# Ledger of designs, part 5: VHH binders against c9jj37

Target 1, 291 residues: c9jj37
Amino acid sequence: MEPLGLVVHGKAEPFSAALRSLVNNPRYSDVCFVVGQERQEVFAHRCLLACRCNFFQRLLGTEPGPGVPSPVVLSTVPTEAFLAVLEFLYTNSVKLYRHSVLEVLTAAVEYGLEELRELCLQFVVKVLDVDLVCEALQVAVTFGLGQLQERCVAFIEAHSQEALRTRGFLELSAAALLPLLRSDKLCVDEAELVRAARSWARVGAAVLERPVAEVAAPVVKELRLALLAPAELSALEEQNRQEPLIPVEQIVEAWKCHALRRGDEARGAPCRRRRGTLPREHHRFLDLSFK

## First folded at step 1 (VHH)

Design dg2b (framework vhh_8ghr_2)
Fold by ESMFold2-Fast, scan of step 1:
Structure dg2b (fold): chain B 291 residues (1-291), chain A 124 residues (1-124)
Amino acid sequence: as target 1 above (291 residues)
Amino acid sequence: EVQLVESGGGLVQPGGSLRLSCAASGFTFSSYSYIGWVRRAPGKGEELVARISGSGGSTSYADSVKGRFTISADISKNTAYLQMNSLRVEDTAVYYCAKDLYYDSSGYYPFDYWGQGTLVTVSS
């Protein structure tokens, strides 16, 4: 009894190269996408997309009718990221770049491409730097990518002063900023962190067309104002009168720590030093439970 | 006032080397500052060729110069450098030193402050 069959393979490279030549090739295409804000036309093949990706299978399963098919508009994905997705679907390989990997990762998550998602995550972790980390943290928080979130938070803890001065930091959502403000390992002084939070809230307020105090409300409770010296608290109160950021009652609680020469025993956190906290005289009596 | 002054440009033969310097005044280079080198070739747009950030510094390079150019900074001299090796005719451009300021920035551009530029010409 001979075996019923034997699987044999041709050369992988020429096969992949041939399929890659079909990416954005209008001659053999049966669907046209209009992608990104540039409204760039991208030509593709329904059968290759549908068999490789359930998202495209569902998207392209509706027949366009007997007329010339209308283009499929995907306005939220940048052209470069979309072409990277097509390259992966056609060839099972993709070139990843620092400047576009977060957008490719976003598309992979949104289209349900688990293997591409994992490849992007591995790449992001390897190329993580001060300029990329806050944007990577935002993507991690947006899609619930817990391991990437932990890696980004750890990176920011180690490079806090640099990271807090990036455009990516100013564009963080409150949900992404909150884990950073809760970190005892954050290597910045509280006075700098208050300034960073104000800058963040100003940018958010301009974008969302909401008051600065309203944008800051979800995160300002994590600012440890009791660590600030009396002169710093006085300056903060004056700034708060001109541009409300922090509830007056929160500043009052910090003044109580100075007046009573005691920390907040109930919470602990408002009096707890961070790794980057600069020593101040009043820190000597900020103790949760000396007796 | 923030001022960036480039130097070190000139005429060099293909395969040669040049070292560009960017002397900063009006601010101290630190973990709060990003310094980059941007070039503009005749009739072409601007290209970020190299960037360095922070006291422990992350560096990044354009693919066109990767392996040939090295960016560095001397905090004590408040000066950034671009070491350019294996120069090609395509590297001919005006090279600008630029500083990024993310906090309290009102600008659209990723770099808020630019130097005057220094011309690099690669030709035989």
Scores: ipSAE 0.000, ipTM 0.091, lowest interface PAE 21.7, mean pLDDT 80

Design dg3a (framework vhh_7d4b_2)
Fold by ESMFold2-Fast, scan of step 1:
Structure dg3a (fold): chain B 291 residues (1-291), chain A 124 residues (1-124)
Amino acid sequence: as target 1 above (291 residues)
Amino acid sequence: QVQLVESGGGVVQPGRSLRLSCAASGFTFSSYAMGWYRQAPGKQRELVASISGSGGSTNYADSVKGRFTISRDNSKNTMYLQMNSLKPEDTAVYYCARGTYYYGSGSYSPFDYWGQGTQVTVSS
């Protein structure tokens, strides 16, 4: 009966500023969170959280409330990331920083905040550098963020040597390391890559309290040992006797390639060169085109 | 339009030094491993030294270890071979070579481009 109405908007900045003033403000708050390892108190409003986020709706919507609310403990989210999430829920805007964006992205994924997730992904790609890329790759693999994974792998391919020397590299899971070890574009020589894998496995072994060889087991098959010269294989075998990293059978297959003067990737002796593979005399015999 | 141009060859007495240079153009120099080969009269071509794209890894023939040093300057697209304590046995034509970039599935070759070579003669 009525004609279609015209939607008109008030000024965005006063509206946003008013709601931002409620973030971590005990005035009118009806829930208190204790966040992070530092156990920081953060004050919030159930109605705003629940209407903006299904995670908080489920967490807070049916809470028994005879009297004052009890604090909600969220020990795994850092305070800065949690405050960024609240700012986004209250104002539909957030200021992202390089030092905290991966934690904000993690919280957005865990809380099911699709728009915040996409905004964080766009920001991460824009600020990606040698020091951030391995940590970003880990987040991408952990949450199945395929586009971010591809962008991180491409960045590491372009900056391989520098990226493999970072703390973030040493902290990669086996699942996150595998795409790198499978890359033909990785601009690193295989001898350097074997040393990087050993360093990675040593850090993982210390953290997980497991043997180096056990930590390395999921990834070592991707190392292209047939690319190594006989002297390098001999040195690897000797180091392997003191600190096992690679199955002896894998080293034997590499030497078999040298003895037969041909590659044999079908028998678990990968011989494909990477972009960074250092030329060695025996490489002329590892071409699978025997013809 | 890949080009590799060697320079720095010459005639020297035993025990002296020479530095060879290889100027590269037409490709992203830092993305490729590079090498120096030599061929003496009546002998097979042999790999003398190689260097990774970043310069972080090097490899040398046993006959030149401790005497030759390979290096590169990626800002100048140039690779060098510093040859110290030269011996008559080092007399050969020295070739600059680019390592093959491999992308995807399939066969690979160790080198795809070679320079024209520079003569090094070590004689008393």
Scores: ipSAE 0.000, ipTM 0.270, lowest interface PAE 17.5, mean pLDDT 82

Design dg3b (framework vhh_4orz_3)
Fold by ESMFold2-Fast, scan of step 1:
Structure dg3b (fold): chain B 291 residues (1-291), chain A 123 residues (1-123)
Amino acid sequence: as target 1 above (291 residues)
Amino acid sequence: EVQLVESGGGLVQAGGSLRLFCAASGFTVSSNYMAWLRQAPGKRREWVALIYSGGSTDYADSVKDRFTISRDNAKNTVSLQMNSLKPEDTAIYFCARGTYYYGSGSYSPFDYWGQGTQVTVSS
């Protein structure tokens, strides 16, 4: 008699359901977290967290012993994202929602959960829309998620006018805004981009308590002012006197392009046409290139 | 809209039995773990019985072997059979839905609660 060793499986659904029932369940819990700004109490199980996640293994240690009830405080993770992480660690599956997936992705990156990170990335790409894309771009830039960054930029290039009017756009960091302003594929006119950049800088100035011009300084050089008609440049110059956004020297360079009837290619792409650039009379005299 | 409605509470003599019912709407009880909790006058709310989505059950030491929690998936109800009742079991009994997230914080770790049903055990 030699029984052969073979792997057999029970039904996955009852097994996952049983473990999912332990998420935030005080029964058998041996750790309590207080998470997010709402200070929500979440019950968990040290052994499940530690064996599945090195972050929790380091955070919780292997020390035995009942202490006085003392919640582990994780103030920066939202409750919904934390519970999604727990569901994944307990069951190796998770319900992802459009409204919370970026916060779950953030937690997965911060806790070193590579498989959950990949699942979130796949989901974000599938549910990407005008309202989500700028927030997704910000997460991609913050954590160096190159493929997500490329997908978000491509989406914004295809849906430029709508994307630039979102709250997510106004809340972009300078680092996340730069790839958009450098894109020749943006389907939006330069006059509208200047207005969008001013709105973005105003919001940033209010949040950071800094002057509009200072907030705009890292990105404003990417605005292709030579594409603007003389009347538009004159209006911009007047607005710039009331609320400084762009260095006067940059506006002067745009006027030189008009006066000399030539592009300023030495500055990289400041005179290049974008996909959404509307025709203007002076464009016929500029050496505009696109690639 | 998620709603939980308890029924079956009342006055009973020590040693008697009572059965509580929880009617659920807006979700299926088989997809969540469900609980019965109680709050006696001047005391904090405490759990007494749990039924997990897989059908297994768990009980507080104070009610083990006396109380039985069960689930009727077809009727979408959860019930609590209470036997050998003691004066110490006098409390308002609440039906609660457990899930992988909770909303109010005041009823942690449960996201939806019924209004409760009064159980009074006379000595």
Scores: ipSAE 0.000, ipTM 0.148, lowest interface PAE 17.5, mean pLDDT 81

Design dg4a (framework vhh_6fv0_2)
Fold by ESMFold2-Fast, scan of step 1:
Structure dg4a (fold): chain B 291 residues (1-291), chain A 124 residues (1-124)
Amino acid sequence: as target 1 above (291 residues)
Amino acid sequence: QVQLQESGGGLVQPGGSLRLSCAASGFTFSSYAMYWVRQAPEKGLEWVSTISGSGGSTYYKDSVKGRFTVSRDNAKNTLYLQMNSLKPEDAAQYYCARVGYDILTGYPYYFDYRGQGTQVTVSS
């Protein structure tokens, strides 16, 4: 009449707490990692890592021995993020924090931990703000997290002026910056966007030890210089002589747009208005429409 | 300076194979892990595969695992992606990229350099 085999469960919390106590505990440990820039030792258990994560199964093999370095050095993962990954693998639960969630998300993607990735994505969306959004966009672009990328771009579109002034903005890769510069929905004027791009290129130039113009080269074509008034173009050209950012031919093309007649079919990305574009007299001669 | 040039893309039928190549110049190729990333129409950039500088470690997006194989020839400064059993959802512009590191934050940088890409189209 009824099934005679029943699965019964013990209390979840004592079980999880017992396994959590093994995280970074040398008791019964059979592998030592050295993680992050501080070279922090982290003790772990091969069987728990390998059965829960194919990345660790491949990294550690099936038997301890000379084929696996001792310790195993993972210098690029921050200690806090690595410990969060271990907590999740040992207990199927993790405490997420705003300050570390992007690092945990990065590790989850790199280690192929699909459920942890989704939990991190849900948390990031909940805590998304001006200070976090550009760093979240960078992670989304890096790993092709399309939905997070769309959410971050939409947030930046709505909070453009504030977002462009953050450290996270200055540290964006060219690939992450491009979707922003291609957006017609940015609530920022083109003059301010040019200034933001220059600041971005200056920081990148210092970090990468390359000329400002070289760092800016992948993105400057997206700047809609034709939206700038003649006085603004003159100021940009002067600044460009002092600190090269934009090819002089691009500034020349922008000035040619001022000679356009009403009704000319001179349309393109460099002439399209953004949501935050302030009106200028010469805009009468441009097709200032969205895609 | 740093340059990455992809090739080998084209039109292939579902179930077919393509081998992509990436010629690298302007840096010590063997010192950098490399990515293959792709961008399908209507989508953002999607990570496909990673290979360590020595070629000893490889990692793959779950949906391509078992079908794609990344490899490198450090003597030729060339990165490869062997794509087998291609599906319509694999159609995208494929890019090779150098794994970078953000000095200011300590985060893995997206990639500091990416090539022009090579188009892969899957259709009957």
Scores: ipSAE 0.000, ipTM 0.122, lowest interface PAE 19.1, mean pLDDT 80

Design dg4b (framework vhh_3k1k_2)
Fold by ESMFold2-Fast, scan of step 1:
Structure dg4b (fold): chain B 291 residues (1-291), chain A 124 residues (1-124)
Amino acid sequence: as target 1 above (291 residues)
Amino acid sequence: QVQLVESGGALVQPGGSLRLSCAASGFTFSDYYMRWYRQAPGKEREWVAGISSSGSTISYEDSVKGRFTISRDDARNTVYLQMNSLKPEDTAVYYCARVGYDILTGYPYYFDYWGQGTQVTVSS
């Protein structure tokens, strides 16, 4: 049976506006967060956070006594993204911006906010462009967001040259880079892709404090060196001598393809053409299928 | 050297249970977000579950919610996936992965390291 009473609702916007006014408002606050690299103070309300989000329920439940709120340090979340999360928890609505949506999406995934995650995904797809796509791909791969990953890969395939020159590309994990390097649909020449991979490995080596060759090891097998002309392979050997990137044996296999006038079938796809592959004289004796 | 070693995969009957383990070495385990992925024959790898460095944030793919539980034991450098009420469609190779942030820039810099995988087969 139905309840004897009837549920009726007041106007949503005045209600939401009143709760929004409590975001980062020290009035009635009972917890202070210190967020991001700049260590910005953000004031909040434990009961609202805990009842709306299991992450905050667990995080705040471990704090000893609320006499004088001790700062809770969240150094990895940018202030703007944290404030967006609070706005959503307090009002069930949020204003999303291109410049911060990936950080809000990351926080939504980390804090287990499924509805906010979905809203961010819809927004990211709508504002996707060359400068955002590699960073969006990394978030998709990191958190297993398959539909976003598919959309980002397709975008990069169509805009390969521009995308490979972005900061976001240089910051991709090996796991996020692999699907790109395996794609026959990349509209980029192999010589440019080798240069992009070296730049990527240099940045990764600096960040991870590992040798360039170690950072590159998971991805370099996907580089189709047999597509490179003799002069390009010679240049690669010289660069490899100064800054090791690719195993010497992989370069040797490419030279064997030239000498024997055939692709190396044991290596799988090292001589298969991509959409952006520029024609070279030796290509006439290789199997240059896209499919 | 960073290493992730999965174990616990087996052949089980539908409705059965398994616990997968991922033993981590070569890094400070307690500093990293950890996750489980799976790959069924002929399909792409899909995310299954994730757990933050603190253990406070836990998330699951919709098809496994209520059946799978992710947990971590930082003293043993191990992340676990408890799988209950197993179905034939859960048959896959299960992988463990590491995720991180670039603290110096304030931006996420994801370094993803994958284990070798452990085979789970649900069949009668």
Scores: ipSAE 0.000, ipTM 0.173, lowest interface PAE 16.1, mean pLDDT 81

Design dg5a (framework vhh_7d4b_2)
Fold by ESMFold2-Fast, scan of step 1:
Structure dg5a (fold): chain B 291 residues (1-291), chain A 124 residues (1-124)
Amino acid sequence: as target 1 above (291 residues)
Amino acid sequence: QVQLVESGGGVVQPGRSLRLSCAASGFTFSDYYMGWYRQAPGKQRELVASISSSGSTINYADSVKGRFTISRDNSKNTMYLQMNSLKPEDTAVYYCARSEYDYVWGSYRPFDYWGQGTQVTVSS
């Protein structure tokens, strides 16, 4: 049998430390980025970026061009996230923090850095908590990260009461909110979920400069109003007169369930209970089981 | 030691129903996205349906929407495909597949493990 070549390695730490020292170091730099809203200058090296990342290879080209070290403007990426990307490209390692990991994940997805994306996903799942989970859900929905979306939904289902009160919840897009409102496992009562949806719509209305009812329109069909007691429906009608949120027709459908006192298997979702649904007398006449 | 075993295939007439099962072992089933692929003679494998770890996210190929239903039972480490209103065009070998991330399947990073397949034939 002939001997095969053997791969041997030098010490990793000095090698990584030397390359890490080049991050945002003007020594030998041949490109300057202006990043984020603060327009922070970041110095980098074309050969390292292009070799490690097809996004930068396309962005920077194969030749600098005569007379052009003009700064490359990347206004939408925060400086801290951009520096983390450079650290990873230079050293194949990165220090991740709870406060910035979602921005690093966003950059990894946008730049096509699959290994960094996977490392960020593993870190996010590990540090997931009430304050982070809704923001993580938004990133998952924005980029179609299905496994992260599922982990975030499961976390919110287990910690529903607290999660729905976070700023991250109030800032969710309609697309990100829909999976939560469709969940039978959400551990909150429907009266509280209606209040949470109203708060969400108010914040969205202020940001988008649109009426509350228009912002709420894509999601309100998921609210199971038939689960509400007559007094709760009356209160909702009064609030709806002051601040329109839910179509009058949807409230009328809930009143029909009370008037007819019937099991409502044919309507499905409007009468289906959630894990956190508190018992009410009229629930005796509704289909409250998981289907 | 990862194993995916399909069952439930057979020969049926158009308009009938068939239910496929996939038994998984050698990994934590509840942590993985799962999917069904099919391959007709002389054609490439195509995605039929996929389902997230908890079952909250489900996707179907346009050709099967409204006819097929994917589901899973994490307590039994089993995934199912309920096929209703079968057409001759549904004739193929159906494969169970495992993936870590739903959004990359059928593109750059496909499902990483596959079963041996089960034959479904729809003929009159």
Scores: ipSAE 0.000, ipTM 0.090, lowest interface PAE 21.6, mean pLDDT 81

Design dg5b (framework vhh_6qgx_2)
Fold by ESMFold2-Fast, scan of step 1:
Structure dg5b (fold): chain B 291 residues (1-291), chain A 124 residues (1-124)
Amino acid sequence: as target 1 above (291 residues)
Amino acid sequence: QVQLVESGGGLVQAGGSLRLSCAASGFTFSSYAMAWFRRAPGKEREFVAAISGSGGSTFYTDSVKGRFTISRDHAKNTVSLQMNSLRPEDTAVYYCARSEYDYVWGSYRPFDYWGQGTRVTVSA
């Protein structure tokens, strides 16, 4: 009979502190990365990276060969996020900050670090605020993180006016903006939402070097123009002549609602109110039920 | 008009292989990153693999590393996913996606167009 084995552990902090001292330390390093747009050199240890992360195992290989360049260039990952990844791989712990967690999450997804991804997701949810939520929504949509997307949409629904005025909102993709524009729970009046959509399309037009109307095309059908008063529709038409955003046909469909005084007469146009919709006289003729 | 059409899904036994293909049209293929995602019944859509516009960088989720290989053919405007050593947990609908901006995968740039998906079923 063999004696029973028992796993016993030393103190975690001295062990992790010793390994943490090797992060970006040229002593004992056998690989150099050049990371981010600033081209920052980061020193690392092939054995620690490869045994902890399959991405680095594949990137670096088990043998020094002519196929592995030195230095290894990773231009899309910011230095701070890369250092956080190294800290996690070396110590199985990481210090997360609100200002960098989305970049660390991105790197964790990209490098296939499932545990780090989950830790980042938990942290993002805890530090979510109006300045971070749209950027977090973009990351969720980009990587198909459905639970994070749901949490971000719910936050924006509760803090709509503030969230729509952030830089993060203006930089949302059409794919990320679309679920917000489809929400009946959005606490914003339609007139304000139209203005927010125009500002968003202007920023996108500058970034993509495309006309404002083309950038807006995937999302403008979700704008509930039938909720706008006649004076607001007139103002929108005038602005649309100066800076095209919405197809003329969509504005015409909204005018049909006013002329016919029935929501069902604007076939294909959404007539349902949002949580933030301000009352207008003609709303009595529309189906304003929440969905 | 941007279109992404997946093909190559089907039924396969555990340990088998399948090759998924995505035919892209309506845009300058080499300027955009491409990715594969999957959604199993009752689960969230999961990232599987991505390839940069140039084809120089590839990325995989841990569960498929060493088993799946993503590649692209600029002459044919196709992105492919070679799936080896398939497991029952790989059973899902697989989707092809395009990045909205010219970028290397891993940036905050969104996927703006998706295919309709192709079903992969791995039998025990």
Scores: ipSAE 0.000, ipTM 0.160, lowest interface PAE 12.9, mean pLDDT 81

Design dg6a (framework vhh_3k1k_2)
Fold by ESMFold2-Fast, scan of step 1:
Structure dg6a (fold): chain B 291 residues (1-291), chain A 121 residues (1-121)
Amino acid sequence: as target 1 above (291 residues)
Amino acid sequence: QVQLVESGGALVQPGGSLRLSCAASGFTFSSYAMRWYRQAPGKEREWVAGISGSGGSTSYEDSVKGRFTISRDDARNTVYLQMNSLKPEDTAVYYCAKEGYSSGWYPLDYWGQGTQVTVSS
């Protein structure tokens, strides 16, 4: 006959409250972490961490003692994100905030916490705004979160001018910037996009201590210089002589597009308009070229 | 080099007011969001308030809404936290934080050293 076993559950809240009381509580703790730039001490329980998370199981080992440093230093995880991870591991619940969710998502990905990752992804999508979206895009690209990447790109396409003026935009990696520069739906004029790329490259050059042209090299080929008017190309050439950003050859290919009046004969220069492209006199010959 | 210096912490009686200041240097202040956090004895560090780089958007933790006001003076590279109707539960070290770089790995905040606020009779 079929088994008559039944699964019954106690009340969730008293159980969760009891375990939540152990988060960062030195009573009964058997491991101390020092986390973040502020070097905050965080007390935890090895058995709860190891049973719930393979990352901590590997990190902490099977024996308490000299084989595991005390304290365990995790300098790159922010304290708030680490405490959120502990809350989730102890109680199977966590309170998420807009200001910290990307750091909690990052920790969930790095620690292999699939359910917490999914909860963070759902929350990020709901709270996306101009100030958060470029930072969210960077996290998505860094960890290969394809669904979040698509949602962030779509948001930036719809709010392009505002997004390009954010700190998060200036701090994008080349890999994260590329999907934006390849987008036909980006609602920004090419002249403004060239200026944004130069600002981005300047910030990267300062941070990485490398020339502006080197930082820009992976992305500049995506700039559609053939969309620029002759006066704009002349201004770009002059600025490029003072502060190199774009290979001279790429600017030459854009001039060929003007000289030939044919987008399909402009070798190496994309002539496709973006959603935000402002009309220019020479754009009339592009209207006769279809994908 | 990013540097944040908090000031204005003091011993105040319940119902009193304090204004905290955070002087920032080493970055283009107007381009970055600024935040205030606090840490009470035996508790984790808690987010209190945030202000966008443009100053057009502010946000607050529920327990301080209506009592605390965050503001910024970009000409002086300073962010402020005006605290009114202070309660004993507001006793904490208050920290100023700047949004960090997110280009490599994940978003990072830069922190100041903190300023002690004690609300007691």
Scores: ipSAE 0.005, ipTM 0.147, lowest interface PAE 10.9, mean pLDDT 81

Design dg6b (framework vhh_4orz_3)
Fold by ESMFold2-Fast, scan of step 1:
Structure dg6b (fold): chain B 291 residues (1-291), chain A 120 residues (1-120)
Amino acid sequence: as target 1 above (291 residues)
Amino acid sequence: EVQLVESGGGLVQAGGSLRLFCAASGFTVSSNYMAWLRQAPGKRREWVALIYSGGSTDYADSVKDRFTISRDNAKNTVSLQMNSLKPEDTAIYFCAKEGYSSGWYPLDYWGQGTQVTVSS
């Protein structure tokens, strides 16, 4: 039979503004979150969270005990990111900023908010800069966001020296650092990359309370030591004796390349130049291209 | 030792201007992103302005087009120029730098703050 109804709409903005006024409003709330390290109280509405987000439906589906329920503690999400998530759930819109977008993206992925995730990804790609790119790469690797990972790697390849000097670089996991160390397009000399890897490993060693060599173990085989001149290898051996970073066997293999003066056949990664590789005398006997 | 010392606060009439300064020691401001936050009595802290290590900036909606954050790498300082001040801008203003922690807000509150009071 033919339809007898018509869908009509009121104005979107006044409706969204009214719902936004409920975000963190204690007067009409029925759940209290304690959010982030600062332990900020955030007031919300169980029905809105549960109907908009399966994560909150699961989280808030437990029967409350008799009397006043305890606050829900979410210690790992920053307050600003949590408030952005609430704004999106209540209004289907959110204001994104460079300083908080990675934390909003993280929450969107963790809470299964696919549309918010895509909006955050579009924003991150658009605002990538030297300060943000390593943290963005870490998020991409952590959650398997392949397109974001490719964009971050490409940005770091184009801005390698600046990116390697950021806090975000020093805080990369081994898994996130590996794609960078495997890149032929990295615009940095191998001697500088070895120094950057040592700084990275020192920071990780202090945080994890483990030896520098153990922290570096998953990544050091990607360092192309055969590209280093004899004087540089000698200096590295002395530094390695004082602060172990690289297995002795790997340094020996680099010396072997010098001793054997092996020919012009395409070599594996340890002998291939990167885009930023500075010329050295012995490079005449190694792969002369990074492709 | 990381230290941040704020200065430049005071009493101003609505519509007036103030410039806040943050003197940093123990680290280099050009290697960190830096922020200005504020806290009014009985309210939570909120960020108002950010400057990234590369020099780009972001502002909260409440201060956009009125406040300007800048840095002087030679003096190792960060400044906040506040124009067209309103009574609701009354707060203690804090200088903060990026933190080293994956589970927390990315800014560490190392400064003691400087009081800004805007009269009507």
Scores: ipSAE 0.000, ipTM 0.230, lowest interface PAE 17.1, mean pLDDT 81

